# Designs tried in a protein design chat: VHH binders against p46559. Part 51

Target 1, 369 residues: p46559
Amino acid sequence: MTAIEKFFTEKSPDSEQVLLKVIELGIDFLGGEWKNVDKSQVNVSRVHGGQSNHMFHVTSSTSATPYLLRIHRQPPSQVFTDTVNLAIFSERGLGPKLYGFFEGGRMEEFLPSKTFDVNDVLVPENSRKIGAIFPLYHSINVPVSKSRRCVHLMREWLNGYESLGGGDYEILPTTVNYSDHPKSVSIKDLNHEIDNFEKWSTEIFEHTLVFSHNDLASTNILELNSTKELVLIDWEFGTYNWRGFDLAMHLSETAIDYRVPFPPGIKMNGDLIDNPPNIQIFCEAYVEADKKLKNRSPSDPTAEVKALIQECQFFWPLTNLFWALSAMKHSLLKFENGVDLDVQARDRLAVYFHLKPRSQKIYEELSKK
Key: E = the ipSAE of ESMFold2; O = the ipSAE of OpenDDE; V2 = 0.75 times the mean of E and O plus 0.25 times the DockQ between their complexes.

## First folded at step 17 (VHH)

Design z8 (framework vhh_7nfr_2; at its last look DockQ between E and O 0.18; V2 from the best seeds 0.00; counts 0 for: pae E 7.4 > 2, placed apart)
Fold by OpenDDE, look of step 17:
Structure z8 (fold): chain B 369 residues (1-369), chain A 125 residues (1-125)
Amino acid sequence: as target 1 above (369 residues)
Amino acid sequence: QVQLQESGGGLVQPGGSLRLSCAASGFTFSSYAMSWVRQAPGEGREWVSSISGSGGSTYYADSVKGRFTIARDNVKNTLYLLMDSLKSDDTAVYYCARSYTTEYGRGTIEKFDYWGQGTQVTVSS
């Protein structure tokens, strides 16, 4: 635990020490009106639900610029990646502004907004908007490793799971009703699944590597109150991956509700998984936006959209395997995030095995071309 | 219409005790977290305590921990603040506030949308 983390976690947000500290930070990084702010004018509210960070909304009764204070909990390597991503996006106007960073934390712009929920992302127009946003950051050249990070993370999590004493994992779906899965999977089995998808993806889709969000759930989409524009947040998983993986990640997440107020805290909709209602609109919007961005001549997008849908379908199960492995590992660590991680893991594995044959078929088809 | 009305304030000597009440109406009381916030003369509003809708979770500012107890009666639609071992520094207008959470990304921020008129608590020898 960093000194700053200890400071903000052991003290109450309304403590004098915290109030003075946030003023200090305000002065240091923002200056201006913060120089005249008294502690009695400051309000620090903790943002709950952050898994990887301690977050505080810092406001004042003055004209001083409010900000979000983020104190990191994640490993330094992840902090580095997260910071770099935020910095780049800040400069490019693709996310909250970065006001400053310090050892163990950062200050960023607080965006008055509505956070999308599972229903919002299912609105066709919203899906279109989201699809149209993806090409913007997919086109960005970020000076980070161009390796497919999703594969590395899956292997790391699986290794972590094993190191923590994890063994064969029983697949008992709770919120989905699939039966075309094995009763259990071994570490070896899961490694084999990763290997296969890596192989397939590398052979067929290696040319599609792009900088990716890799976690675009509804909760990571903000609708600005002022302009109604959508802003993507939480780029902690921002790395290069196959385009289809990133797109499928979002699409697959549209079928999942993480804001269930009762256990298990997660709900997956099998109907949405099997028949995503907006995949066509989403992909159409992507293709159109991408063409525009690249100054491509207008042409019939039908074939390209079809291909992109297929690409998304191919990667759909992999996104579930990805988070299943994460959930498996973190479950052993007794990580509490409001979601039953075992339920999540089991359900996602069920989804994975349910959809995997489609991916294999797509691979086989595309391999013949 | 949402209404909150505080009562129970008064003058008390240091070391004394008071019990504040807040009568709530106009909404489903048990569905909302409730909070006490105080404002001392010349100072800003200071959060004192919060309680979940069910009453299962309670939270306190460090300045009042061990001395104050927040409670609620969801049948009576009443919020309480039991204040023991009162100090001069506890002198303030005490407000009852309805709490709500707003989402920000994957997180939630606690906010207050309705306030009572407040009740004066004066701790003086």
Scores: ipSAE 0.255, ipTM 0.606, lowest interface PAE 1.3, mean pLDDT 91
Fold by ESMFold2, look of step 17:
Structure z8 (fold): chain B 369 residues (1-369), chain A 125 residues (1-125)
Amino acid sequence: as target 1 above (369 residues)
Amino acid sequence: QVQLQESGGGLVQPGGSLRLSCAASGFTFSSYAMSWVRQAPGEGREWVSSISGSGGSTYYADSVKGRFTIARDNVKNTLYLLMDSLKSDDTAVYYCARSYTTEYGRGTIEKFDYWGQGTQVTVSS
């Protein structure tokens, strides 16, 4: 843990040291509106920061601007990516305002809002709104590497797993009801899976390269209290990638509940793992919003939606392999996030192998054209 | 100031039903996951049930699953626990508890920062 992480996790949010620190940060990044704030006027409350952050809502009884304080748990390279992405979207008015950043953390706008759960994303109106958002950021030309994609992070996690002493990985027991997966996989097997999917994706879908969120689970979607508009948060995995991965990540994550309060801390909904009921509505909204944004009139909108659904289905298992590899590495690090990471890794691998044959069939069908 | 006030406890015979309520004030109720936790005489606290801030997700301990129902009314700022098929081992003080963190993005219910005074439920034969 960094020194700043220790400070905010080992001290009570209502301690004098924390209260004085958040006033200091307010002065430094938000200016003189905080300089006349007394510690007795300040409230610091912990806000759920997901798996990568400690978050605190900082308010006062004055007119000083409240802020959300994020203290990062990830290595500096991932913090760099998240901060750069937030700065880009903040400047464009597409996300929370970025008030400042420092080694190990940042300050941003707190958005009075409701966090979506898995049921919210399946409501048809919400599915349409979410589908329409993706083209907005997929159309942005972001000045970052186009060669560093999510498969490269997967390799980094697998290499990290090996360097931490990991070996063959046992998939059983699982909590999902599938039998069409191996009992164990080697590191060599997993490298082969990554290599094959990258090859398939590059051959068929390289023309779909866009700047992607890559982690749009329901809990990264906020509905603003004031306007009911949706805002996307937590861009730490944002990079150029095949758009189908970005879309499939959203759809795949609707089957997964991370809010389970007791072990294993995760629940997969088997009915939604193969195909969510909202895929048609979601893809229709994407295509319609993309057409409108680009002022284009494609000749066959129904065929375009069908093709986009195929793209989502192709990338679906890769999204599960992505999180399986993360969970494998972080389990060896004894990372505490409320989820049994070995259960997640095993279940995700089972889902990956269950869905992979469909992706291979789609690759074979599209490579004939 | 945050306040949680339980009501609806009492003496009931085995197989009976009871509905607990928890009136919440002093905070934005819909922003927090809420839980019921119970404590039997001479025992530690036992988590019973939880509900997300929106009410869209519910969770139950195995000992009460199928017999208890958690619900919330975000207009009335009230948390409920409907208890059916009560057994003598359900005898406890039942507490309404607020999650330590507000719901903002991904995560789990980790800790509780505010508790009610509790309401006694006694199941005697």
Scores: ipSAE 0.015, ipTM 0.377, lowest interface PAE 7.4, mean pLDDT 85
ESMFold2 (binder alone), look of step 17: mean pLDDT 83; pTM 0.841

## First folded at step 18 (VHH; framework vhh_7nfr_2)

Design x1 (at its last look DockQ between E and O 0.24; V2 from the best seeds 0.00; counts 0 for: pae O 12.7 > 2)
Fold by ESMFold2, look of step 18:
Structure x1 (fold): chain B 369 residues (1-369), chain A 125 residues (1-125)
Amino acid sequence: as target 1 above (369 residues)
Amino acid sequence: QVQLQESGGGLVQPGGSLRLSCAASGFTFSSYAMSWVRQAPGEGREWVSSISGSGGYTYYADSVKGRFTIARDNVKNTLYLLMDSLKSDDTAVYYCARSTTIEYGRGTFKKFDYWGQGTQVTVSS
């Protein structure tokens, strides 16, 4: 734990020491607006930073620019990736402004907004808006590795799980109503699943490689109060990846409520796990926005949408395996985020094996082209 | 200074109804998820219900589902608990509690940093 993390962990946000520190940071990175701010004029509110950060919203009763403060909990290499992703998208108007960074933390724009929930995402007009955003950032050339995909992070988590003493993983009990999965899986079995999906994806979808968010659950979508425009946040999983994974992640996450205030802290809606009602309008909006961005003539939009839906369906189980592997590792680290990570891992593995045959069928169909 | 003040408790017959209120001041009320927590005599505190900052998400303990309704008025900075079909098991001091984080991206309904003084609800013949 760094000295600055210890400072913000051990002291109350309303303590004199914290109030003076956030004024100091405001002066240092935002300038003279903060020089005449008194501690009695400052408010510091906690924001949920998860496993990666301690986060605070810093405001004053003056005209000084408010900011979001992040105090990092993650290793320096992961801090670098997160900050670079934010800076790139900030410069393109696709994310909050980056005000500054320092050893152990950063300051960024706080966006007056409504955080979306699943019900917001499922409104047809919102589904259309969200579908239209994906091509915007999928078109950006980001100067990071194109070989680090979702499967690379999945392997890192599985290797981490093994290194922490993890072994065969029991899939039962689950909260989902599936039984067409094994009772347990070995690390070797899971490596085989990752390798096989990587092979399928590379053979069929390599031409779809784009910079992807990879974590676009509803709570990572903000609707700005002023304009009603949507802004995406939390780019820490941003990598080049097959676009279908990015789209399927958004769609599959509509089945999941992470805000449940009692154990296990997560609730899956079985009716939505593999067939959200918004998939058609979402994919239509993607195709239309992509066509407009690339200045290409309309062709057969019905065929393009149908192909995109199939692409999403192919990647659907991989999104569940992705989070299962994360949950398996972080359960052994005893990270506390209000979700029973073993319940999440077991449910996600059950869903993965239930949906995998559909992806195999799609692979077989497309391989014959 | 964050303040939470409950009211509306009292004595009620089984099957009766009550409406609890919690007046909030000293913070941006609409930014925080809010909860009701109760404590029966000689018992620990039991979570009852939670509501998101906007009011779009509500959650209930199994023991009160279908009988209690949580609501909020973000103009009046007031949290409510509408209790119907009251049972003797509902007898407790009811506390208004604020979640530890503002809602921005994610929020938490599971940890609380400020509590009211409580209001007594007694269900008795």
Scores: ipSAE 0.536, ipTM 0.803, lowest interface PAE 1.5, mean pLDDT 89
Fold by OpenDDE, look of step 18:
Structure x1 (fold): chain B 369 residues (1-369), chain A 125 residues (1-125)
Amino acid sequence: as target 1 above (369 residues)
Amino acid sequence: QVQLQESGGGLVQPGGSLRLSCAASGFTFSSYAMSWVRQAPGEGREWVSSISGSGGYTYYADSVKGRFTIARDNVKNTLYLLMDSLKSDDTAVYYCARSTTIEYGRGTFKKFDYWGQGTQVTVSS
């Protein structure tokens, strides 16, 4: 744990020390507007975010610019990549502005906006908008490794799980009603699943590699109050990946509610898992936007949309495996994020095994072409 | 031990006003955002309002905006909900809840780790 992480995690957000520190940061990176801010005028609140960072919303009763304070929990290497990504997006106006970065943290623009919830992302028009935004991000050339970080993360999490003493994992779905899953899975079994999907994906979808968000849940979508534009945030998992994985990640997340105010803090809608209602609209919007972006001639998008839907369907279970493994490891660490991680892991594994046969079928079909 | 206890509920006519209170103990009250959540009969829990630890920022559901006012007294460790222009649709059990996180952008506190027992509010002619 870095010194600054310790500082912000051990002290209360309303402590004098924290208040003075955020004023200092404001002065350093935002300038004179924070010089006259008194600690009594400052409010620091914890922001819900990813597992890899501590986030605080820093505001004042003055005209001083509010900001998001992010304190990293990630390894330095990951922080570096994340910072580079954010810097690029900031300059291109594709996300919140980066005000500054320092050892162990960074300051970002806080965007007056509405954070999408599970209902917002199911609105057809919103799905269309989101689909239309993806090509823009996928077209960005980011000077980071083209390796499949997601595959690496899955393996890392699984290894971590094992190192923490994890063994065979019993699959007992709680919020979903699937039965076509094994009773339990071993570490070896899970490694085999990762290997298979890596193989399949590499063989049939390697040409689709794009810079990806890889975590576009509803909580990472903002609707700006001023313009009603959508902004994608929290690129902590941003890396090159198969296009379909990134798209499927979003689609799969539309079926999951993380804002359940009572235990287990998560709910999956089985009806949305098998047949997401907006997948057609989403993919149509993607294809149309991509064509425009690339100055392609207008053509019948039917075949391309169908292919993209299939691609999303192929990667759908893998997105669940990805987060299942994360949840398994972090559960052992007693990580608290408002969600029962065991429930999440079990449910996602159930979804994974339920959808896996479809992916395999798609692979078999496409491999013959 | 964290404890939250609601009070002030009751029967009121449409258009009437009511003030709810929540007494908090077992934690540093000012360090946490607090929220009101309600549950109508046969319905799920609905977020009503939140207030930051310092009290500097307040947030409301659209359904209650302009009618309800959330407030807190950090010296007394008490959360308040002033309800004006009450409607029949406001009938519910109102819960005080400790908020854990704020949603990015909108600033609402919709995650909770502790709840009170609730107080019944009935709006009826």
Scores: ipSAE 0.005, ipTM 0.281, lowest interface PAE 12.7, mean pLDDT 89
ESMFold2 (binder alone), look of step 18: mean pLDDT 85; pTM 0.865

Design x2 (at its last look DockQ between E and O 0.01; V2 from the best seeds 0.00; counts 0 for: pae E 15.0 > 2, placed apart)
Fold by ESMFold2, look of step 18:
Structure x2 (fold): chain B 369 residues (1-369), chain A 125 residues (1-125)
Amino acid sequence: as target 1 above (369 residues)
Amino acid sequence: QVQLQESGGGLVQPGGSLRLSCAASGFTFSSYAMSWVRQAPGEGREWVSSISGSGGYTYYADSVKGRFTIARDNVKNTLYLLMDSLKSDDTAVYYCARSTTWEYGRGTTKKFDYWGQGTQVTVSS
């Protein structure tokens, strides 16, 4: 733990030391508007959530600009990626304004908003709005590595799981009601699954490589209180990737209910696992927005939507494998994140194997062309 | 400011009973699942029991099932743990903990976001 992280975690947010520190940061990065702020005028509130950061909403009873203070918990390499992504999107007006950054943290705009849940995502108008946003950021040329795709992180998690003493993983018991998966998987099996999907994806979908969010569950979608416009946040998994993974991540997360009390803190909605009700509307909105953004006419609009749906279906199981591997590793680290990580890993592995045959069939069909 | 304050710990003979309480303030108590977590000397923290915000669902670690009862009073903003048939293995500091929820821009990232100071339970050997 860094000195700055220790300072903000070991002291009360209302302590004199913290109040004076946030005034100092305000002066240093936002300027003289904070210079005349007294500690009695300052409020610092803990914002909950996130394994990557400690977050504080800093306000005053003055006209001084309020800010969100983010104190990093991440390793240095992940801090670099997160900071670069935020800076790029802040400059383009696509995320919160970046007010400043320093060793161990940053200051950014606090957005008065409602955080979406899975029910909000499934409202047809919201599904359409969300589908239309993806082409906007997919079109941005982000100057970061194109080789770190989702499979890079999946391998890091699996290697970490093995290094922590993990071995064969028992898929049962699950909360989902499937029987078309193995009872157990080895590390060798899981490496084979990653390698095979990477091969399939590269052979068929390399032309779809775009900068992707890769973590667009409902909780990373804010509806602004003032305008009802949607804003995407927390780009820490942002990397170049096959666009179908990015789309499928959003769609597959509609089947995941994190609102369930811990334990287990997670439930798979069986009705949504195979065929989310919003996939047609979402994909239509994507194609329409992409057409407008690029000033093009689709060769066949119905065929484009059908192809995009198929593309999402291809990547759907990979999104479950992605989070299963994360959960397997972090369960061994005994992370306390409000979710029983073994329940998550087991259910997502069951879903992965249940859906994988569809992805293999899609690969075989498309590779014949 | 979220505060959790445990009480009711003490020294008890094997087979005896204790009732732990946790007074909660600074948040809408009924909106949060609450838990008891214990830590024995030289050991890591061990989840004991959880109760939903409404009180309608309760969960227990296998080591305490049938002996411990979790309850809450949403009028008094108080969490309880009734501990019966206590064994020497139950000796620990018992913490009251609030479960994490969906808040500003992020889902749950830790099982528990606020903790009390703990109350000592000692079961004489």
Scores: ipSAE 0.000, ipTM 0.210, lowest interface PAE 15.0, mean pLDDT 84
Fold by OpenDDE, look of step 18:
Structure x2 (fold): chain B 369 residues (1-369), chain A 125 residues (1-125)
Amino acid sequence: as target 1 above (369 residues)
Amino acid sequence: QVQLQESGGGLVQPGGSLRLSCAASGFTFSSYAMSWVRQAPGEGREWVSSISGSGGYTYYADSVKGRFTIARDNVKNTLYLLMDSLKSDDTAVYYCARSTTWEYGRGTTKKFDYWGQGTQVTVSS
């Protein structure tokens, strides 16, 4: 734990120390507007929803610019990448403004907004909006490694799982009802799955490499109160990846509810997995927006949309494998986030194996072209 | 109660075709992978084919690949096996089975929790 994390987690947000500290930060990064702010005029409130960071909304009764204070819980390497991403987005107006960063934290623009939930992302119009916004982000050139971090992370998590004493993993679905999966998978088996998808993806979809969010769950989508525009947040996994992986990640997450108020705290809707209702709308919106962005001539988008849907379908199981492996590792660490990680892992693996044959078929088909 | 009932078996000449059906009841049919398993006289049970719940994925034993087609109608709760180019070696009792899991990489080691009574298929000149 960093010193600043300790400071903000051990002290009450209304403590004098915290109030003075946020004033200091305001002065340092926002300037003179905070210089005359008295501690009695400052309000610090905890913002909920971030698993990887401590967040505070800092406001005053003055004209001083309010800000979101984020105190990192992430490893330094991840913080660095995240900060760079945010900085770029800030300059391009694609996210909250970055006011400043310091060791262990950063100051961001506070955006009055609603965070989407599992129902919001299923609204067709919202799906359209989300689809239309993706090309904007995918068009960004970010000076980070072009490596496929998703593959690296999967391997890392699997290795971590093994290092923590994990062995063969039994697949017992809880919230989904699939029977076309192995009873259990070994570490070797899982490595093989990663290898295969890496191979397939590299061979077929390497040309689709774009800067990606890679974690666009509902909780990472904000609807601005003022304009109703959508803003994508939490780019902690932001890296270059296959376009389809990023899109499929969002689509696959729309089938999952992490806010179930009772155990296991997660629910997957099989109907949405097998037949996502908004995939067409989403992909249509993407294609249209992408064409517009690139000043392409109007043309019949039918073929392109179909291809994009196929691409999303191809990557759909991989997104589940990705988070399954994460859940497997973190479950051994007894990480608590309100979700039964074992249930999540098992269900995602079941989904993975259920959808994998489709991906393989797509690969085979596209390989012949 | 889960029930599986096979039909469509019979006597056919080599090179002939048969269509087996399995009527399923007592469970959400589309939620389960289904399989055909056969047992020849004096032999053990042999996995023939499986199909995913949605019908999107099909699996075949090498011995029947290219000749047999598994299909399902989830509206009718019926599993099918289209058998073409039948051989004498295909003679067996064919069972419809509800699939549960399989061993990784081993299609022939699929697990089943419910079985039909079977239907006799005899391929003979």
Scores: ipSAE 0.019, ipTM 0.356, lowest interface PAE 7.1, mean pLDDT 90
ESMFold2 (binder alone), look of step 18: mean pLDDT 84; pTM 0.868

